VH-VL binders against Probable pyruvoyl-dependent arginine decarboxylase (pdaD). Designs and how they scored, part 37

Target 1, 139 residues: Probable pyruvoyl-dependent arginine decarboxylase (pdaD), of Prosthecochloris aestuarii (b4s6j7)
Amino acid sequence: SIFPPQCERISVEEGLKSLSPGEITFAVMARNSTNEHGRLIASSIGVALPADESVYGYLSEHHPYGQTEEQSGEYAEDLAATMLATTLGIEFDPNKDWDEREGIYKMSGKIINSFNITQSAEGQNGLWTTVIACAVLLP
Key: E = the ipSAE of ESMFold2; O = the ipSAE of ESMFold2 at other seeds; V2 = 0.75 times the mean of E and O plus 0.25 times the DockQ between their complexes.

## First folded at step 22 (VH-VL; framework fv_temelimab)

Design b_5r (from p4 with heavy chain Y101R, light chain Q27E; at its last look DockQ between E and O 0.14; V2 from the best seeds 0.00; counts 0 for: pae O 14.9 > 2, placed apart)
Fold by ESMFold2, look of step 22:
Structure b_5r (fold): chain C 139 residues (1-139), chain A 122 residues (1-122), chain B 106 residues (1-106)
Amino acid sequence: as target 1 above (139 residues)
Amino acid sequence: QVQLVQSGAEVKKPGSSVKVSCKASGYTFTRYTMHWVRQAPGQGLEWIGRIIPILGTTAYNQKFQGRATITADKSTSTAYMELSSLRSEDTAVYYCARDSRWLRSYYGMDVWGQGTLVTVSS
Amino acid sequence: QIQLTQSPSSLSASVGDRVTITCSASEDISYLAWYQQKPGKAPKAWIYKASSLESGVPSRFSGSGSGTDYTLTISSLQPEDFATYYCQQYNSYPYTFGGGTKVEIK
């Protein structure tokens, strides 16, 4: 998914105050579920924002099994940042590891921020456990 | 749920080529790196290369540069490895293996295909 | 390229024995994995980032090490542990594997 130009991150509290029942709002959702005892699940939304406010950013969805909350969130950010870097024409050596590529992205000055929203859980036998992460885009 | 299913065993003559397929299911194919690894009979494991399907980019072990070609078909969630100019030393089981992340390898190669025996006989 | 040297190449041990397999890298690395392979089967992810067990791996397995020296330890060998174990670095390309350690049970 794309992050619209001219949008800025706001807190959940600020966003909730701006929403009215019955409004149509765009959202990106990641969902994951399990009924297996001990299965780690997560749902993540990653976001990468360009320095040029007129250019689209990216949102990614990731809903893995067996990852920690930190791993899932970092992966989602990584995915969003890589998609943005690709569209911005940031050259990198695909054989380099992430730390090296992240440094290239940051030194380019074209990507100003990345973050994630992640919810995680561990499943219990005989019970469906579901985790959801959402990014809601306010008009 | 996550599965990698490879094409069947092949017998080839020296100097020919082989193309092994790896069909992925149970996950978003384009968001994970696919590796190819081989194992000669009774021997250890040797990394051939990988493709990052969302970027379409490849990297190869220099030993196979010029002979190996790794591709992916996003519409069928299938990776391919083609090895040309086959020699008897290329007789091996060829595996596809998924990386746990397409950009950062936190878990290494977490899911492997069943393997494809390629026999090169004169 | 980063060379990995495994030792021993093979060993034979009794059920209940403590088994230690070593993997030495030609330079400092941060990302090392271990795989278990049974005869006639594909390798199976076993340990990642040197010391983290994959899901379903018995707690008798442990991994340790940093820099150039890494170990895989089985605290009390069980009959189902006979296999060949490979270390693998995923620190930089080309990814490389150790030569393997074949563990046989007597």
Scores: ipSAE 0.007, ipTM 0.587, lowest interface PAE 9.5, mean pLDDT 84
Fold by ESMFold2 at other seeds, look of step 22:
Structure b_5r (fold): chain C 139 residues (1-139), chain A 122 residues (1-122), chain B 106 residues (1-106)
Amino acid sequence: as target 1 above (139 residues)
Amino acid sequence: QVQLVQSGAEVKKPGSSVKVSCKASGYTFTRYTMHWVRQAPGQGLEWIGRIIPILGTTAYNQKFQGRATITADKSTSTAYMELSSLRSEDTAVYYCARDSRWLRSYYGMDVWGQGTLVTVSS
Amino acid sequence: QIQLTQSPSSLSASVGDRVTITCSASEDISYLAWYQQKPGKAPKAWIYKASSLESGVPSRFSGSGSGTDYTLTISSLQPEDFATYYCQQYNSYPYTFGGGTKVEIK
């Protein structure tokens, strides 16, 4: 997904002060569930923010089975940052690892922030376990 | 089932243009890069270019820049390749091929269309 | 532009033979694929990242190599393996293919 220009990350506490019941805003949710014993699940939102205030940022969703919290979060962040880098015309080799490409994106000066929000869990036999990650865009 | 279905054979005169379509089904069209490759009769494979449908961005083999135009229609899950100023040397089978994953080109071109024969003759 | 040179351009072999096809790149690469093509058909993905078999590819096929020199090997040739094999680099644009190796029945 894209999101409007001039967004920045704020804390949950700060964001809650800005929300009003009955108002409508854009939110993105990643959700995952399992009832299998020992199954790793995760839900991740990746975010990439451009330095240019006139361009849109990018947001990704990822909800894998069998990935650790770190793997899931990194994948989501990579996707968001790489989509933004492509839109901005940053030159990179798509076959290089995330670590190398992240360095190129940051050195460009055109992507000021990338991060992820991830929730993970391990399933319990016969019981449904659900994990959710959300990003809410405030006016 | 993942599949790519291309438009039918074309017969064209030199100097004209051709536009080949590639309809994707069985997967999320916008999450995979689409490539175009051609093969002249009795000859090998030649990469034309690619599009990333979610972004609409393209890259071309220099040999075809200025003559080839690759586009995608996300609403119909269809990619297109148009080749202008046709010559007899452009007679070939034209293939669309899906990259295995967007921006993670570890798996190569895993699904190919059936091919579209374009014949250029007077 | 990365050039790929396949050798041989064609070969004749009998069922049961061990067959080796080479692909040489004009510079070091990390991403090489192999495709099988039969007459009148689209190419089929066969091997990716030099050595990983695509789904459904028989275990008699193997790929190896690094840097500039890559090899496709068929340990015991079967009747359905008679085809043309292409190597392809996806290391950088433009993607390029080798000239192909036609494997024929002796």
Scores: ipSAE 0.000, ipTM 0.533, lowest interface PAE 14.9, mean pLDDT 85
ESMFold2 (binder alone), look of step 22: mean pLDDT 92; pTM 0.945

Design b_cage (from p4 with heavy chain L55F T57K, light chain Q27E Y93W; at its last look DockQ between E and O 0.51; V2 from the best seeds 0.00; counts 0 for: pae E 14.9 > 2)
Fold by ESMFold2 at other seeds, look of step 22:
Structure b_cage (fold): chain C 139 residues (1-139), chain A 122 residues (1-122), chain B 106 residues (1-106)
Amino acid sequence: as target 1 above (139 residues)
Amino acid sequence: QVQLVQSGAEVKKPGSSVKVSCKASGYTFTRYTMHWVRQAPGQGLEWIGRIIPIFGKTAYNQKFQGRATITADKSTSTAYMELSSLRSEDTAVYYCARDSYWLRSYYGMDVWGQGTLVTVSS
Amino acid sequence: QIQLTQSPSSLSASVGDRVTITCSASEDISYLAWYQQKPGKAPKAWIYKASSLESGVPSRFSGSGSGTDYTLTISSLQPEDFATYYCQQYNSWPYTFGGGTKVEIK
């Protein structure tokens, strides 16, 4: 998925003031399809934005099992930033850890930020759990 | 809930050094850049430099190159700025400020510490 | 280095006045912010990317401009708006600030 040019990140509180019934969102869902106790589940949207605001950014999706909120979010950011970096021709070593690659992408001057939106939960015995991460594009 | 809390005021003699601390809380310290800015009494704002805490990578205003040292301790979420060879014109309030995002802020310096007054007098 | 020239250095205004301050860059930039500072306090982020208001900033504030010429406008000045306003470029290292505009009570 792509991140439209000229969009800004706003708080959930601010966004809800503008939200109308029937608006379409970018959503990532994860479902714990078993009743397994203690299973970590998460849904993440990663975002990477280029320095040139006329160029598209990238949105990624990630719905893991067994990852913490931080791990899931970082994976999603890595995915989005790597897709953007590849499209922009930024030199990097794909075998380096995310921490190092993130620094290289951002020091290039061609990727100005990355972030994630993550919802997570731990499964309860006897219950099936679904988590959803959403982003709404507002004018 | 995001906070930057700086160390207390300092009085220093010319020729000495000062080290100001900035403790971050309420956010993931390693996901943001930390800047240092100073303001002499009755004067404007002057950028000193910044650090990317996860890599320890720094950049300095050339005016302060060789006198300023910016460091970060990831384990305590604390950034430091040390200024050596102090002169009376270094009397100022020193601020830490986080950059919204890595390397090139989209939102500018969105959170500032309360400031640390450093007075240099003989 | 990118130099920012801010004008005026100070102004006096009454509650309800329209206030305009300018910031001129020595070369084209894409990333400019405005900060509000009250005496004895740290600067507060006010406007980012030339025209976007930070959260909690009243709608009477607006920012505009591109390239080298930027403006902060207060459509109807309120008592709590008396402060010093700084522009700042975050386009290139080193970051630089304008000299500030002090908005005073008439």
Scores: ipSAE 0.006, ipTM 0.505, lowest interface PAE 14.1, mean pLDDT 80
Fold by ESMFold2, look of step 22:
Structure b_cage (fold): chain C 139 residues (1-139), chain A 122 residues (1-122), chain B 106 residues (1-106)
Amino acid sequence: as target 1 above (139 residues)
Amino acid sequence: QVQLVQSGAEVKKPGSSVKVSCKASGYTFTRYTMHWVRQAPGQGLEWIGRIIPIFGKTAYNQKFQGRATITADKSTSTAYMELSSLRSEDTAVYYCARDSYWLRSYYGMDVWGQGTLVTVSS
Amino acid sequence: QIQLTQSPSSLSASVGDRVTITCSASEDISYLAWYQQKPGKAPKAWIYKASSLESGVPSRFSGSGSGTDYTLTISSLQPEDFATYYCQQYNSWPYTFGGGTKVEIK
C-alpha cells in the first residue's frame, strides 16, 4: 500500500483531537487470529517515509505465526522500506540482511524514516485470540 | 526505561587522547543513531558527530574531522568517542544522545547521557 | 551549515509571566527541536518538530514556527522553569544549536 506525500507520524492523542465522530478517513489494518494453545501470533504494519515531499510513502502488512513481536515488526518495516527503495531506484542487494539494506536505504538520503506498529499474543486453552494493528491517515 | 550511562570524568594533558564510553539500555541499540555533543564551561552545545551502530557508519562535524573517532560495540550496546591531540579548548562536558529513529528522525535527540567532564590542563 | 540565532540571550521574568524565546535559521528548515538545560544537568528533550511536546513537558510550554522563524512560549512561568533553552536543527549535517536563552526567575 501507499500513502499521500507530506504525511508525518503523530501520537494517538494528537490524531484523536483531529477527528470528529462520523468523519470518514483512510485506515489500514492487519489482523491475525488463533485458537491453538501456545500459538504465537502477531499483526504488523510497516511504514516507510520518503525524503521527497512529492513522493508517496509505503505501508506494508504482515500477520505471521511463530514470530516474536520484534521479528514481525522488522519484517513489515523491511517490506515497506524495500518497496519504497525499489520505487526510488535505490540500488541494493536483495540477499543482504535487513540491517545492511536499511543502512543503504537511509544513507541514500531518499528515505528519512521507517518504523512499525505491532500487536502480538499467544493462544490459550483453545479460545480464539485476535490481534490487530492499525494505521489511520489524517486528515 | 531507555538509559544512556557514560564513563567517569577524566583529566588529560595537552597532546593526549581521551575515549569516552556510552552504554545504552532499554531499547534496540542497532535501530538508533548515537550522537556526541559537547559543552565547554559556561558555553553552548556543539555537535561532534554520530554513528549508525548497525554498520559502524560515522559522520563528523568538519571542526573535529581527523581528531574525533566515534565507534560502537553492538555486542555490549556501547558507543565510544575518542578525541586526540587534546588542547585546553577541548575542556568540556561530553554527552552522548540517541536519535529517536534511524537518520533524520522526527523526534530529534530524545535521550541524553549524564555527561562526562574532560579537563585538559596546561 | 545552518546557523541558528536565538534571542534574547537572557531574560528575567516573574512567576506567572508569559515568556517568548525566538530562534531564527539561516535557511528554511523543517526539523527544529528545543532542549531545556538546568545548571549541572544534561539537556532534556523538550519540543520536537517545532511544536510537539516531549512526554512529561507541561502544557504551559508551546512551540510554533516554520521556515526560518521559530518560537518557544511559556504561558505562565513557574519557578521550575529556570533554565537555559536551546533550539537545534536536525534538518541537515552538521546538526547545529542556537546560542541558548537563559531564563531567570525573580
Scores: ipSAE 0.000, ipTM 0.500, lowest interface PAE 14.9, mean pLDDT 85
ESMFold2 (binder alone), look of step 22: mean pLDDT 92; pTM 0.937

Design b_f (from p4 with heavy chain L55F; at its last look DockQ between E and O 0.05; V2 from the best seeds 0.00; counts 0 for: pae O 12.0 > 2, placed apart)
Fold by ESMFold2, look of step 22:
Structure b_f (fold): chain C 139 residues (1-139), chain A 122 residues (1-122), chain B 106 residues (1-106)
Amino acid sequence: as target 1 above (139 residues)
Amino acid sequence: QVQLVQSGAEVKKPGSSVKVSCKASGYTFTRYTMHWVRQAPGQGLEWIGRIIPIFGTTAYNQKFQGRATITADKSTSTAYMELSSLRSEDTAVYYCARDSYWLRSYYGMDVWGQGTLVTVSS
Amino acid sequence: QIQLTQSPSSLSASVGDRVTITCSASQDISYLAWYQQKPGKAPKAWIYKASSLESGVPSRFSGSGSGTDYTLTISSLQPEDFATYYCQQYNSYPYTFGGGTKVEIK
């Protein structure tokens, strides 16, 4: 997914101060659940922010089984950042690791930052476990 | 329930072509790279190539370049591998395998199809 | 391309034995995986990044190595472990596999 230009990351605390009850805004959610004992689940939102204020940013969502919090978050962040990099014409080697490609994207001067929001859990037999990650775009 | 279901066994004459299908279900097809790997009877594994479905971008083992064509149909969540100018040494089980990652393989090929036996004989 | 030399090509072992399989690369790599395959079935992902076990893989399996030399070890063989094991590099294209090691019951 893309999102409007001129967005910056703000804290949850600051975001809550700027929202009114009943206000309509854009949100992206990743959700995952399991009742299988020992099953790793995660839900991640990846975000990539362009330097050019006139350019759209990217959001990704990822809800895998069998990935750790770190693996799932990196996946989501990489996807968002690489989609933005492709849109911006930044060249990269698809066979290089995320940390190397992240460096190339940021050194280009066209991507300010990327990050992820991830929730992870391990399932317990007979109990439903659910994880949710969400990003909200404020007007 | 992540699953890859391949088309059935084929018997082909030398010089002809075969197209193997691999239908994905239980996950978002465009979020994972798809590989093709073959195994001749009693032999080891050989990587043919891969497609990144979100971009439609392919890479091939040089051994198969010019003969292998890997494609994907996003609307049906199906990957295809076509091999032309078949020879007897192309007799093998052909597997599709999902990469655990959308672009660069970090965690291996985590889900495999059941395999498609292609027999090339006159 | 990067060649993987896997040794031994086959071995016989008893339940409870410690088994070691080696995989040697023709150049330094950072990404090596192991797959388990039983007759008539597709390979299963077993170990990634040389030493990390895939989900559901028993803790008696371990992987180690870096650079060119890699090892898969089974600390105490169980009946379900008799299979063929393949190493695979995914460092650069073309991806390549070792020749396989068939682990048989003695």
Scores: ipSAE 0.065, ipTM 0.695, lowest interface PAE 6.4, mean pLDDT 87
Fold by ESMFold2 at other seeds, look of step 22:
Structure b_f (fold): chain C 139 residues (1-139), chain A 122 residues (1-122), chain B 106 residues (1-106)
Amino acid sequence: as target 1 above (139 residues)
Amino acid sequence: QVQLVQSGAEVKKPGSSVKVSCKASGYTFTRYTMHWVRQAPGQGLEWIGRIIPIFGTTAYNQKFQGRATITADKSTSTAYMELSSLRSEDTAVYYCARDSYWLRSYYGMDVWGQGTLVTVSS
Amino acid sequence: QIQLTQSPSSLSASVGDRVTITCSASQDISYLAWYQQKPGKAPKAWIYKASSLESGVPSRFSGSGSGTDYTLTISSLQPEDFATYYCQQYNSYPYTFGGGTKVEIK
């Protein structure tokens, strides 16, 4: 997925003020579910924004089993940032850990903001547990 | 139309090497990972390794480390897998397969070549 | 290395039968695929991320599971479904495949 140019991150509270009930808008959603006891689930959206506001950024989604909230969020953020880095021609080693690659991306001066939105849970026996992460693009 | 076309069947002697080619068309070659998988006659599938053509970086199944060499020629959109010190156990059909994602697999191996039979016999 | 144990190794079924194939991983994974292979042909991508059907796969196929235990189900077996099915983890290198399940005509 792409992040439109000239967009800014805003708080949920500010975004809700800008939306009307029943309004149609663009969203990226990650969803995951389990009914097995002790099963780790997560849903993550990663976001990477270029320094040049006229250039598209990237959104990613990831819905793993068996990953912590941190692992899932880092994976999604890594995915978005690496896609952006690739389109911007930033050199990096794809086999290095996220920590090292994130440093390279940010030191390039071409990627200035990356973050993730993650929801996680652990399944309970006989109950369906669902986690959702969502990024909504305001018109 | 996305297509992977492999080189023809080969008959090799033990101790020699083979280099199988995989020519990609219908997509941007440098934007997708290329895998190599083999299948001995009547047997299951075995992952050999992969290359990320945009960076030229490889990863190998440890079983093949030191014998397999995966390369890519970006100018011809062609991936290669070379296997050295061939043994009779290396007799198999060798497949190239495109990963449907750039850096990390998400959709699995969505397009496969037709396969190249390599027969190792004395 | 993540090992995948596929069961059964072979089964015989009639057209119209419901069949279920299992794939068990040696540890929790997030990425599992299924492939269909007919004799003399390359494998075809069938299901990705455990439960999502690849383009053109008939709706009688479904995938389920999470963590270590995964299934592929054919709700009403058709003549063109007689093939060998492989599960494959793409969670971490080295990628590994299950041993395959051959679905045969009874």
Scores: ipSAE 0.006, ipTM 0.542, lowest interface PAE 12.0, mean pLDDT 83
ESMFold2 (binder alone), look of step 22: mean pLDDT 93; pTM 0.948

Design b_w (from p4 with heavy chain L55W; at its last look DockQ between E and O 0.16; V2 from the best seeds 0.00; counts 0 for: pae E 16.0 > 2, placed apart)
Fold by ESMFold2, look of step 22:
Structure b_w (fold): chain C 139 residues (1-139), chain A 122 residues (1-122), chain B 106 residues (1-106)
Amino acid sequence: as target 1 above (139 residues)
Amino acid sequence: QVQLVQSGAEVKKPGSSVKVSCKASGYTFTRYTMHWVRQAPGQGLEWIGRIIPIWGTTAYNQKFQGRATITADKSTSTAYMELSSLRSEDTAVYYCARDSYWLRSYYGMDVWGQGTLVTVSS
Amino acid sequence: QIQLTQSPSSLSASVGDRVTITCSASQDISYLAWYQQKPGKAPKAWIYKASSLESGVPSRFSGSGSGTDYTLTISSLQPEDFATYYCQQYNSYPYTFGGGTKVEIK
């Protein structure tokens, strides 16, 4: 997904105070579920913010089985940043590790930040466990 | 050059186990998923399962659940598939094949090993 | 699990013929690949995402379809196209293959 120019990250607490009941707002959601004992699940939203205020940012969704919170979040962030880098024409080697590619993206001066929002869990015997990560676009 | 090189042919007795290796070269092993597929003589293809080497996580075809064990050694860029309680119907060529982790399996299995013949005879 | 039915199981055709192979899925899918396999060799990736040709695949090959019905077409059959072609879904686990279509030159 893309999101409008000039967006910035705000805290969940401040975002909730800015929402009014009954308002229509845009949201992106990643969801994952399991009822399998010991199954590791996660839901992640990755975000990449361009430095150029006239350019759209990128969001990614990732809901893996068998990844830790850190692994899932990094993957989602990598996806969003790489999609933005590709759109901006930043040269990179797709076979390099994330650390190297992240450095190239940041040193280009065209991507100002990236981050992720991740919720993870481990399934429990006989119970449905669901994890959700959301990004909500505020005016 | 991207390459998957498998261990040599095996002859096994019923009830025993076999462990096939798949050595990867020419790419970053931990950025790709490794699948195992088999083909009985004169027959079609059957998916066994896969491993994501960076996390060691696996998924199996339910037909092989409890008999197949897929592992990976990141330090040697080698994947392994072990099949236990062998039967004559397990006689097949076993292939490893890589899939892109980067693109969430968008390209399917793009590079295949040469295959390992496993013969189970009584 | 998702069942794939290929048709025909075997065919013979003349050089220059148009050949069409079908693959029907038991439910809607979004990710389908085709593989070419010659005797004694590993399968080769041929087409991914139903219609995208792998590198080095001749332009006489094409793939099409969506939902449950997919086709592989050879616009002008050549002698080197003698092989067995498999469709495969990678939409959900377990991954499954069609039964294969053996293409022979008359």
Scores: ipSAE 0.000, ipTM 0.508, lowest interface PAE 16.0, mean pLDDT 84
Fold by ESMFold2 at other seeds, look of step 22:
Structure b_w (fold): chain C 139 residues (1-139), chain A 122 residues (1-122), chain B 106 residues (1-106)
Amino acid sequence: as target 1 above (139 residues)
Amino acid sequence: QVQLVQSGAEVKKPGSSVKVSCKASGYTFTRYTMHWVRQAPGQGLEWIGRIIPIWGTTAYNQKFQGRATITADKSTSTAYMELSSLRSEDTAVYYCARDSYWLRSYYGMDVWGQGTLVTVSS
Amino acid sequence: QIQLTQSPSSLSASVGDRVTITCSASQDISYLAWYQQKPGKAPKAWIYKASSLESGVPSRFSGSGSGTDYTLTISSLQPEDFATYYCQQYNSYPYTFGGGTKVEIK
């Protein structure tokens, strides 16, 4: 998914001060669940912010099994940043690791930041475990 | 339900070409990488190459470089593999297989097509 | 390219036996998968990242290893486990497969 220009990350507390009861806004949600014993699950939102204030940013969602919180978050962030990099015409080798491609994206001067929001858990047999990650876009 | 459905078996003459199709359903086609793998009768598995459909970027096993062409049609969620200058040694079942993630592979090839037998005989 | 050597190429075992299959890489890798294949069928994803079971794979299967040496173990062989098992590296292109290990009923 894309999001409007000039967005920046704010804290939940700051965001809540900006919202009125009953206000409608846009959100992206990643959700994952399991009832398998020992199954790692995660839900991640990746975000990539362009340097050009007139350009849309990218949001990604990712809900893997068998990945750590760090692995899941990195994948979602990589996805968002790489989609933005492609849209901006940044040259990169898709076979390179994220660390190398992130450096290329940042050195291009066209992507100013990327980050992720991740929730993870490990399942227990006979119990449904659910993880959710959300990003809310304020007007 | 995630599914990969391949085109039917083909019989080809040496020196000709074959194009195998792989139609994906039940998932967002552009979010995953598509691989092509073959298996000669009674033998093991051999990776041919892959495409990242959102960008159209390909990578090939050097053994097939120059003979294999992998493409994708995003509008129909269909991947294709064309192999030219066929020889009898190219007789094999050809599989498409989805990589569970489109960038950094983590799960390997999690969903496979049913396979397409290509027989090359004079 | 990275060569994978599986051992043994075939084995004969009885229901209830413990079975061990090895896969040796020609250089250090971090990404190894195992596939199960029955005659006339496509391979099935079985184990990823050396040790993680795919969904629906019975817990009697386990994978282990790092660097160049990897193992698939079946703790108590069942009738449905007779198949050919392939290791595969997805560390770098070209992706390569081991030669396969056929597990048969004795």
Scores: ipSAE 0.006, ipTM 0.609, lowest interface PAE 11.0, mean pLDDT 85
ESMFold2 (binder alone), look of step 22: mean pLDDT 92; pTM 0.946

